# Ledger of designs, part 3: miniprotein binders against f4hyd7r31to219

Target 1, 189 residues: f4hyd7r31to219
Amino acid sequence: DKIRLSAKRDAKEDEGEELPTELNTINSAGGFLVVSPDKLSVKYTNTNLHGHDVGVVQANKPAPIKCLTYYFEIFVKDSGIKGQIAIGFTKESFKMRRQPGWEVNSCGYHGDDGYLYRGQGKGEPFGPKFTKDDAVGGGINYASQEFFFTKNGTIVGKIPKDIRGHLFPTVAVHSQNEEVLVNFGKKKF

## First folded at step 11 (miniprotein)

Design u8
Fold by OpenDDE base, fold request of step 12:
Structure u8 (fold): chain B 189 residues (1-189), chain A 80 residues (1-80)
Amino acid sequence: as target 1 above (189 residues)
Amino acid sequence: SPAEQARKALDEAKSYLEQAKELAEKGDYRRVIRLTMEAIERAYEALEIAEKTGDEKLAEEAWRIIREAYRLMERARRES
């Protein structure tokens, strides 16, 4: 609640900054994931043929910068076969077939292992695993220059934000039947 | 040129940040918050161009301004 309230107070639409509102279907690797018609959910529909067949999707807009804190959430509707769901932040140029944090200038909190990935190719112990019926959040604290992640309303960890420039809220699915809902602040989960 | 645009944006960001510092000393925290937002926006523009052109010095300077502006914004929000 406090994090959501702080982020909503800071991300005022009144500042003339466009906020993330939906998933970007234009840049989505349409081969591995299906985005819902409302652009607020994503499902992995294919068999995972290769370790690089990641269904990754970005928000339509970057995280706002004219604020102290940004935050968004996912709800895991289905963990699928492996629960290889990730939430994080990526640059606009991010390769749309990789997990957040597998590439330089990205970070991701992954549900299958609970590890944080930040471009080093190896995950770091970070938080709990997350699965079906979990709400997981990702945020930026611009004052401290940190990323933070949440599980079920509790902060699970923080890391230094060493990535410069505009960052997009990013979600990934990687195994069959993984399905997540995304909340950019318009819907209450 | 992109380089001239980046330099202009950076100079505007610096100007907004300095104005914000002066107003912070006067306790005008509402205007401090607005000016720090302008400084951040201009510095992000400078940073984006600098990253595309490979001007690491300008990118570092823009990033310094961004970090300082956020710290000042946070201070102003605590005092308001």
Scores: ipSAE 0.866, ipTM 0.956, lowest interface PAE 0.4, mean pLDDT 91
Fold by OpenDDE base, look of step 11:
Structure u8 (fold): chain B 189 residues (1-189), chain A 80 residues (1-80)
Amino acid sequence: as target 1 above (189 residues)
Amino acid sequence: SPAEQARKALDEAKSYLEQAKELAEKGDYRRVIRLTMEAIERAYEALEIAEKTGDEKLAEEAWRIIREAYRLMERARRES
């Protein structure tokens, strides 16, 4: 509650900073994922043939910087075959065929193992797994310079934010029929 | 030049941060918050240019200003 309330108080449109509002369809990995017409859901449609055929999508705008806290959520509508869904933050230059956290200057909380990835080839134990009907959130605390993640409204962990510059809310799907809804704040968290 | 733009943005960010510190001593937390936001914006501009040009020293200096501005913004919001 307090984190969700602070994020809403701090991200006022009144400061001329554009907030993330929808998924960026321009930089979507063509062929692996389908973004809905409303640009608020993503589905993995192909068979995962290779470990690099990740359906990753960023928000249309970076996380706001003129605030103390930013937060967004996904809702897992379908965990698909493997539940290889990830939520995190990436730079604009992030490769659109990688899980967030597999590359340097990115982080991701992954649903299949519950691990956190931070640009190292190995995940670290972090939180619970997440699957169908879970709400999973990702946030930035700028005052403490931390990333934090949530599952069903509870903080599951925090890590140091060692990534500099603008960061995009990022979601990834990797196995057939994985489908997530994204909430950038239009709905109550 | 990009380097001159980055230096200008960094100098503006420093100026806003110093003004914010002075106002924090006076208890004008509402202005502190605004000035820290301006400092952050200018320091992010400097950082972005520095990262593109490979000026790691300028990038580190901009990132220091950003971190300090957020800490001051948090203090001002707690005291307001």
Scores: ipSAE 0.863, ipTM 0.955, lowest interface PAE 0.5, mean pLDDT 91
Fold by ESMFold2, fold request of step 12:
Structure u8 (fold): chain B 189 residues (1-189), chain A 80 residues (1-80)
Amino acid sequence: as target 1 above (189 residues)
Amino acid sequence: SPAEQARKALDEAKSYLEQAKELAEKGDYRRVIRLTMEAIERAYEALEIAEKTGDEKLAEEAWRIIREAYRLMERARRES
């Protein structure tokens, strides 16, 4: 479609670059979430809600850099009690109990308010809220150095990418029963 | 040493980017794309070392090379 974007690669395999394929369970937030056996879904299981109890998970590899664009999606299976689901990008050292965009060197599009967070203390108006049954995408345009996000296949906004270096696709769940499925590109967007 | 590794990677990135610019003038956009990928990889290696060691001057130079390489890659893809 005209607005929907996907990661593009040459027909030949990228011999020198590993791609995100699954969620990283080694550094996931302990006690707040469960990641599925196939490592492509995450659910928030904690009932004690606190600002420092975010269930954040990075992909197992950073977004590839030998390409002009990168893109992945989540599907909101359950918006839980508060709908505090986020999609974004974070540095490898990002704190695993924080929403993407609450800290410097991170960026996140949040479902409960539709705001973009990028380490500036407050979120900023950005796009629509998103909730159960929405497909939400996050991407990087390397030539323009922008993050872009989609909702149900439509670009909802773009923001300058002021973060340099390798970035990990990141998802977060933050209230009881929030659950997302992640598509790193193995299924058609 | 990390500083020597970062400088070497950055010098290689600059060389790849310069070669890519020369090939772009000749219209060999397939090779431009390959050389910009190499430049980006080498410059990212330099950037990672520079950030770990706190060498902001080297980090900024690596980042400039990276952005320039992406712009050239985009042009080459558009014209191919």
Scores: ipSAE 0.794, ipTM 0.922, lowest interface PAE 0.6, mean pLDDT 86
Fold by OpenDDE base, fold request of step 12:
Structure u8 (fold): chain B 189 residues (1-189), chain A 80 residues (1-80)
Amino acid sequence: as target 1 above (189 residues)
Amino acid sequence: SPAEQARKALDEAKSYLEQAKELAEKGDYRRVIRLTMEAIERAYEALEIAEKTGDEKLAEEAWRIIREAYRLMERARRES
């Protein structure tokens, strides 16, 4: 609650900045994931798992920059077969077949191992695993230049934000029946 | 040119940041917050162009301004 309230306060101060509001369906790897008609949920529907068949989707807009803190959240509706769900931040040019953090200039907190990925090819110990019925958040603290992640309203970790420029809220699913709801601040889970 | 646009945006960002610092000394924290937002916006414009053109020096300078503006914004919000 406190984190969501703080982020909502910060995002209201610039009435002129376009906020993330929905998932970007135009740039989605439509072969691996289905985005709901409301563009607020994503499901992995593919049965053939190659290591590059990641269902990754970005928000329609980058995280706002005219604030001190940005935050968005997912709710894991189904962890699917493997629970390889990731939340994070990526640049606009991010490869739409990779999990956030598997490429340079991206960051992701992954549910299957609880590791943080930030383009180093290996995850690092970071937080708890997350699965079905977990709410998981990702945020930016611009004053400290940190990414932070949450599980069920608690901060699980922070890391330096070494990535420059506009960053998009990013969600990935990678195994059959993984389904997440996305909250850009309009709904409470 | 893109390079000229980036330089102009960076110079505007610097100007807004300096104005924000002067107003911070006067305790006008509401205007400090607004000017830091303007500085951030202009510096992000400069950064984006610099990244596209490969002007790493300008990109680093823009990134410095961004970081300084956020720190000033945070201070102003604490004092408001």
Scores: ipSAE 0.867, ipTM 0.957, lowest interface PAE 0.4, mean pLDDT 91
Fold by ESMFold2, fold request of step 12:
Structure u8 (fold): chain B 189 residues (1-189), chain A 80 residues (1-80)
Amino acid sequence: as target 1 above (189 residues)
Amino acid sequence: SPAEQARKALDEAKSYLEQAKELAEKGDYRRVIRLTMEAIERAYEALEIAEKTGDEKLAEEAWRIIREAYRLMERARRES
């Protein structure tokens, strides 16, 4: 709860930057997801499950950099048939059909195994699994250069941020009916 | 010209950071916070160009400035 309040306070201090406000529907390369009309939710609509069939979507703007902390949340409305939901951060050029963390210059915390993926080919034990009705957060601590993640308001882990440059809040869905709501900070965390 | 743009941005970032350090010595933490934000923005501009052009030396310089500016901003926030 303190981290949620701190993230909101820091975002206000960087008033001179454009902030993430919605999911980016323009650069979605796959036909495997539907973004809601308000651009604040995404659902996996494909019945085929291939390694290249990940429904990945970035925020419309990168996380602000003129602040000490950035933070956003997803809410898992439907964990689908496999619970392969991810939250993380990616570079603008990230491949849209891959899970966050499978490629270099990306990071992802995955609900089905609780592992962290950060471009090293395999996941590593990190935090609890998360599923339907969980609120999961992802953030950047710029002073320490760490990614941190939360489940239901509690920090579950921190890892070194080995990625330089602008990063986009990123969510992924990958099995039938997985659906998340995204909160970029306009609503209370 | 990308190299010129990146060098200009980095030089501006360095200047903002040095000004911020001087103000920190005098306890003007409000201005330290603002100057570190400017330093970060300019250094990120340099970093992005350097990464696109494969100039790792310039990218390393920019990244060093960015990290130092964030550490100074955090200290200034704590003191204010």
Scores: ipSAE 0.778, ipTM 0.918, lowest interface PAE 0.7, mean pLDDT 86
Fold by ESMFold2, look of step 11:
Structure u8 (fold): chain B 189 residues (1-189), chain A 80 residues (1-80)
Amino acid sequence: as target 1 above (189 residues)
Amino acid sequence: SPAEQARKALDEAKSYLEQAKELAEKGDYRRVIRLTMEAIERAYEALEIAEKTGDEKLAEEAWRIIREAYRLMERARRES
């Protein structure tokens, strides 16, 4: 709980930066997902069970950098047919049809296998699987230059952050009916 | 020019970081935290330009400043 409280405090104290507050609907993959009117949830609507078409959406702003820690959460409302939900961080130019971590300059923790992906194509064993009714968090520890992830309030793993520059909170859905709610800090974690 | 903007931002970041280090020796940790935030912001500006222009040397210089500023900020928060 201390890490989550520290991340919330740090983000609140950043007076010189615009913070992530909602999902970016301008650059999202419109054919594979729908973003709710309040821009805080996303659902995969395509029946593309064999394709490479991932419903990826970034936050509207990058994670703040004038702080020691950043953190956000998703809640898995529906794990869909395959449970291929991901949470992670990507650069602004990330290909919006790819899971976070499948390309260089991205990192993602995936629910269906519990693996971490960080730009090398194949995943590496990392944490537990996650599915419907799980709350999953992603964060950056700037002092140690690590990404960290949580499941239901507990840190499940940390990985070196080799990516420089601004990073966007990113969520992905990839099979029919996958749906997540996103909490950028407006609601208590 | 982009190169002038990047060098200027990096020089400002270095200056903020050096000032923060001096204040840390004096125990003024509130100002250390503020100055490291400024250093980080300026160095990220330099880094962004350097990556866009392919200037890897300048990008690595900026990244070094960023990492050092974060470590100093963390120390300052602990000691406050």
Scores: ipSAE 0.793, ipTM 0.922, lowest interface PAE 0.6, mean pLDDT 86

## First folded at step 12 (miniprotein)

Design v3
Fold by OpenDDE base, look of step 13:
Structure v3 (fold): chain B 189 residues (1-189), chain A 80 residues (1-80)
Amino acid sequence: as target 1 above (189 residues)
Amino acid sequence: SPAEQARKALDEAKSYLEQAKELAEKGDYRRVIRLTQEAIERAYRALEIAEKTGDEELAEEAWRIIREAYRLMERARRES
């Protein structure tokens, strides 16, 4: 509750900064995922043939920087075959066929194992797994320079934010029928 | 040049941060928040250019200003 309230305050104070509002369909590797017409949901439609056939999508804008806290959520509508859903933050140059945290300058919390990935190829124990009907959030605390993640409104963990510069809210799906809804703040968290 | 633009942006960021510090001592926390936002914006511009040009020294300096500005912003938010 407190985090959701702080993030809402911070987003209102800079009337001049463009916020993430929808998924970026222009840069999405259209081969593995379908983004809904409203650009607020993503579904993995292909059979996962290879470990690099990740459906990853970024927000249309980076996280705002003129605030103390940024936060967004996904809702897992379908965990699909494997529940290999990830939420995190990536650079604009992020490879569109990787899960957030698999590449340098990215971070991701993954639902299948509950691990945190930070570009080292190995995940570390971090939080619970998440699946269908879970709400999972990712946020930045700029004052402490930390990433934080939530499950169903509760903080599951925090890590140092070692990544510099603009970061995009990022979601990934990786197995058949995985479907997530994204909330960039238009709905009450 | 990109390097000159980065230096200019960094200097602007420093100026805004120093003004924010002065106003924090006066208790004008609303203006502190605005000035720290300006400092952060300018320092992020400097950082972006520095990362593209490979100027690690400038990138580190910009990042230092960003971190300091956020700490001051947080203080001002707590006192307001």
Scores: ipSAE 0.865, ipTM 0.954, lowest interface PAE 0.5, mean pLDDT 91
Fold by ESMFold2, look of step 12:
Structure v3 (fold): chain B 189 residues (1-189), chain A 80 residues (1-80)
Amino acid sequence: as target 1 above (189 residues)
Amino acid sequence: SPAEQARKALDEAKSYLEQAKELAEKGDYRRVIRLTQEAIERAYRALEIAEKTGDEELAEEAWRIIREAYRLMERARRES
């Protein structure tokens, strides 16, 4: 609760940067996902189902850097067939057919196993699984240089942030009917 | 050139951070916060160029400045 409120306040107070406001529909994987008209939700569509066909979407702007904390949430509306939903952070050049954390310069907290992936090939035990009706958050603490994640308002873990430079809030869906809503802070967490 | 742009940005970041440290000793925390934000912005610019050109020494130097600026900003916000 305190983390969610503090992160939102920090980002709101610094208007000198453009903030993430919506999902980026220009570079999204059009054959694997559909982004809603308001650009605040994404659903996986089954047009070709195998391991490299991940529906990955970045925010339209990187997380702000002239603040101490950044935070955003997803809400799992539908966990689909396999529950392979992820939340994380990626560099602008991230490969759009991969889960966040499967490649270097990215990290992701994955719902189907509760693992954290951070570009080292395999995930590591991290937090609980998450699924339908869960609210899951991802954030950056710049002073401590850590990523942190929440489930339903509770911190599930923190991990050293070894990635330098600008990072984009990132969401992924990967099996039929997976659907998430994204909250970049315009709505109360 | 990109290398000169990166060095210029990094030097500006160092200057802002030095000024922020001086003002922190005087208790002017509002200006410390502004100066650390300026330092972070310039150092991120230097870092981005350095990573694109493969200049790891400059990138690590910029990253050190960034981390120090965030720690000073955190202290300044606590004291405000």
Scores: ipSAE 0.798, ipTM 0.921, lowest interface PAE 0.6, mean pLDDT 87
Fold by OpenDDE base, look of step 12:
Structure v3 (fold): chain B 189 residues (1-189), chain A 80 residues (1-80)
Amino acid sequence: as target 1 above (189 residues)
Amino acid sequence: SPAEQARKALDEAKSYLEQAKELAEKGDYRRVIRLTQEAIERAYRALEIAEKTGDEELAEEAWRIIREAYRLMERARRES
């Protein structure tokens, strides 16, 4: 509750900063994922699952910086075959065929194992797994310089934010029929 | 030049941060928040240019200003 309220307050006080509002379809790897016409959902449609055939998509804008806290959520509509859904933050230059956290200067909380990835090839234990009908959030606390993640409104963990510069809200899908809805604050969290 | 732009942005960020500190001592927390926002924006511009040019020293200085500005912003928000 407090985080969701803080994030909503912060987004209203800065009339001058562009907020993430939709998924960036221009940079999406169109071969592995389909973004909905409203640009608020993504589905993995590929049947050929190679380790690098990740359907990753960023928000159209980076997380705002003139606030103390930024937060966004996904809702898992379908966990697909493997539930290899990830939420996180990446730089603009992030490779659009990788899970967030598999590359340097990115982080991601992954649903299949509940692990956190932060630029190392191995994830670390972090939180619970998440699947169909879960709401999963990712946020930045700029005052403490931390990333935090949530499951169903509860904080599951925090990590130091060692990544500098503008970061984009990032979602990934990696197995057939994985489908997520994204909430950048237009809906009540 | 990009380097001159980065240095100018950093100097502006420092100036806004110092003004924010002075106003924090006076208890004008609403203006502290605005000045820290300006400091952060300019320091992020300096950081972005420094990262592109490979100026690690300027990048570290910009990042220091960013962190200090957020701490001051948080304090001002608690007191307001």
Scores: ipSAE 0.864, ipTM 0.954, lowest interface PAE 0.5, mean pLDDT 91
Fold by ESMFold2, look of step 14:
Structure v3 (fold): chain B 189 residues (1-189), chain A 80 residues (1-80)
Amino acid sequence: as target 1 above (189 residues)
Amino acid sequence: SPAEQARKALDEAKSYLEQAKELAEKGDYRRVIRLTQEAIERAYRALEIAEKTGDEELAEEAWRIIREAYRLMERARRES
């Protein structure tokens, strides 16, 4: 079951609201990561940090709500020392030093274990691990109220969306040299 | 007041959703899609205020409208 990649088409056919286009550097630069000048990639810093805090960054806009589906992808350029890369969705007030899914009102698909985290204190088996050279996607199906995730174009799982309100596309890096590129739809999925 | 703003937004959402349902009976699915989008926008506004003020009853009401609007929009997209 590959994603139809309909999120961009839905937004084009529906009322055009502002969409995520880049990473939000105001809330993300806490000394744990570096965002590229074009704001479409992040790397966990390998300066004198011990990997104690997560480098988390949200998109500049929440996922649009006037559509039936939203979707974005990351590409794992470097899985770093521990492969603790995550993709997910978070509320605007999410703690920017936590992996998506470690807190309530967030969810995240994590590369090092393949688990889904959704604020329940621990992860649950969900999909395959993902690592260097993988493309991983996250999406919202508003009609069914589900989050869904992909690896290399294939749906790996769907989970009920139990979070109301606006949600931000979110990516995280957590060990030295982890680096991801983010695709908000400018390039074909 | 926040409570008045939330109630106003919710009433607008209900009105848009009711209009969308009427147009769906007439088969005007493109207008249904646009009206459900307006309903969703207004209901999300009410939901945000309700959650900020701790008004769970109003938040649940807004959320029901949102879900109903998405279901109607999905049906309208299939029919068009």
Scores: ipSAE 0.811, ipTM 0.930, lowest interface PAE 0.6, mean pLDDT 86

Design v4
Fold by ESMFold2, look of step 13:
Structure v4 (fold): chain B 189 residues (1-189), chain A 80 residues (1-80)
Amino acid sequence: as target 1 above (189 residues)
Amino acid sequence: SPAEQARKALDEAKSYLEQAKELAEKGDYRRVIRLTQEAIERAYEALEIAEKTGDEKLAEEAWRIIREAYRLMERARRES
């Protein structure tokens, strides 16, 4: 809770660095999702549920680095048929069609099992599952070099950030009708 | 060359960080914050090149500067 408040203050005080403002429709997963016209929501539209059919999308800019804390949220509008929604951070070169955290140099908190994935083979127990009507946040604490995640305003866990370099806020949807709204900070958290 | 570019960025990052430390002794914390931000930016540039070229030693050096700059920025934010 304290870290969420700190992230809000840092975002208001940090000027001069370009911030994530919308989803990147140029480098999205290419056919497994649609992004809304305002580029602040995404829905999975494919019915093929094989593991390579992930609808993954990055923000248009990496998380700012000239601040101590970064944070963004998603709202789960529809958990679809399998609830395979994820929030996390990925390198610019992240392999599209993969959930955040399935590959090295990525991290993801997944709604269907509540696990944290960070490119180390399998997911690990981390927090509660999340589903329709949940608000879920992801953040970076640069001073401590940790990722942290929230559910409905409460920190559910922190994990060491051993990924160097620029990281993009990332969301993923992976079963029919999964849909999330994204808040990069234009709306009050 | 990429190696020269990365070394130049890293040297600039080190210089900004040293200047920030000196200003912290003088209590000029707004300038400390700006200099640590510059150090971080230059060190990230060096880190990106080092990772693309497989120069792990330079990447680790850049990463150490980045972490130190964040610690100093955190201190300066507390004081300002």
Scores: ipSAE 0.775, ipTM 0.910, lowest interface PAE 0.7, mean pLDDT 87
Fold by OpenDDE base, look of step 12:
Structure v4 (fold): chain B 189 residues (1-189), chain A 80 residues (1-80)
Amino acid sequence: as target 1 above (189 residues)
Amino acid sequence: SPAEQARKALDEAKSYLEQAKELAEKGDYRRVIRLTQEAIERAYEALEIAEKTGDEKLAEEAWRIIREAYRLMERARRES
């Protein structure tokens, strides 16, 4: 509750900063994921699962920087075959065929194992797994320089934010029929 | 040049941060918040150019300003 309220307050005071509002369809891995016409949902439609056939999509804008806290959520509509859904933050130059956190200068909380990935080839224990009907959030606390993640409105963990520069809200899907809805603040969290 | 732009942005960020500190001592927290926002914006501009040009020293200085500005912004928000 307090985080959701702070994020909404911050987004109103900065009349001059562009906020993430929709998924960026231009830089999507068009072969592995389908973004909805409203640009607020993504589905993995591919049947060929190679380790690098990740459906990754970023927000259309980076997380705002003139606030103290940024936050966004996904809702898992379908966990698909494997539930290899990830939420996180990546730089603009992030490879659109990788899970967030698999590459340097990215982080991601992954639903299949509940691990945090932050540019190392191994995840670390972090939070619970998440699946169908879970709401999962990702946020930045700029004052403490931390990433934080939530499941169903509860903070599951925090990590140091060692990544510098503008970061994009990022969602990934990796197995057949995985489908997530994204909330950039248009809906009440 | 990009290097000159980055240095200018960094100098502007420093100036805004120092002004924000002075106003924090006077209790003008609303203006502290605005000046820290300007400091952050300019320091991010400097940081982005420094990362592209490989100027690690400027990048580190910009990042220091960013972190200090956020801490001051947080204080001002708590006291406002």
Scores: ipSAE 0.863, ipTM 0.954, lowest interface PAE 0.5, mean pLDDT 91

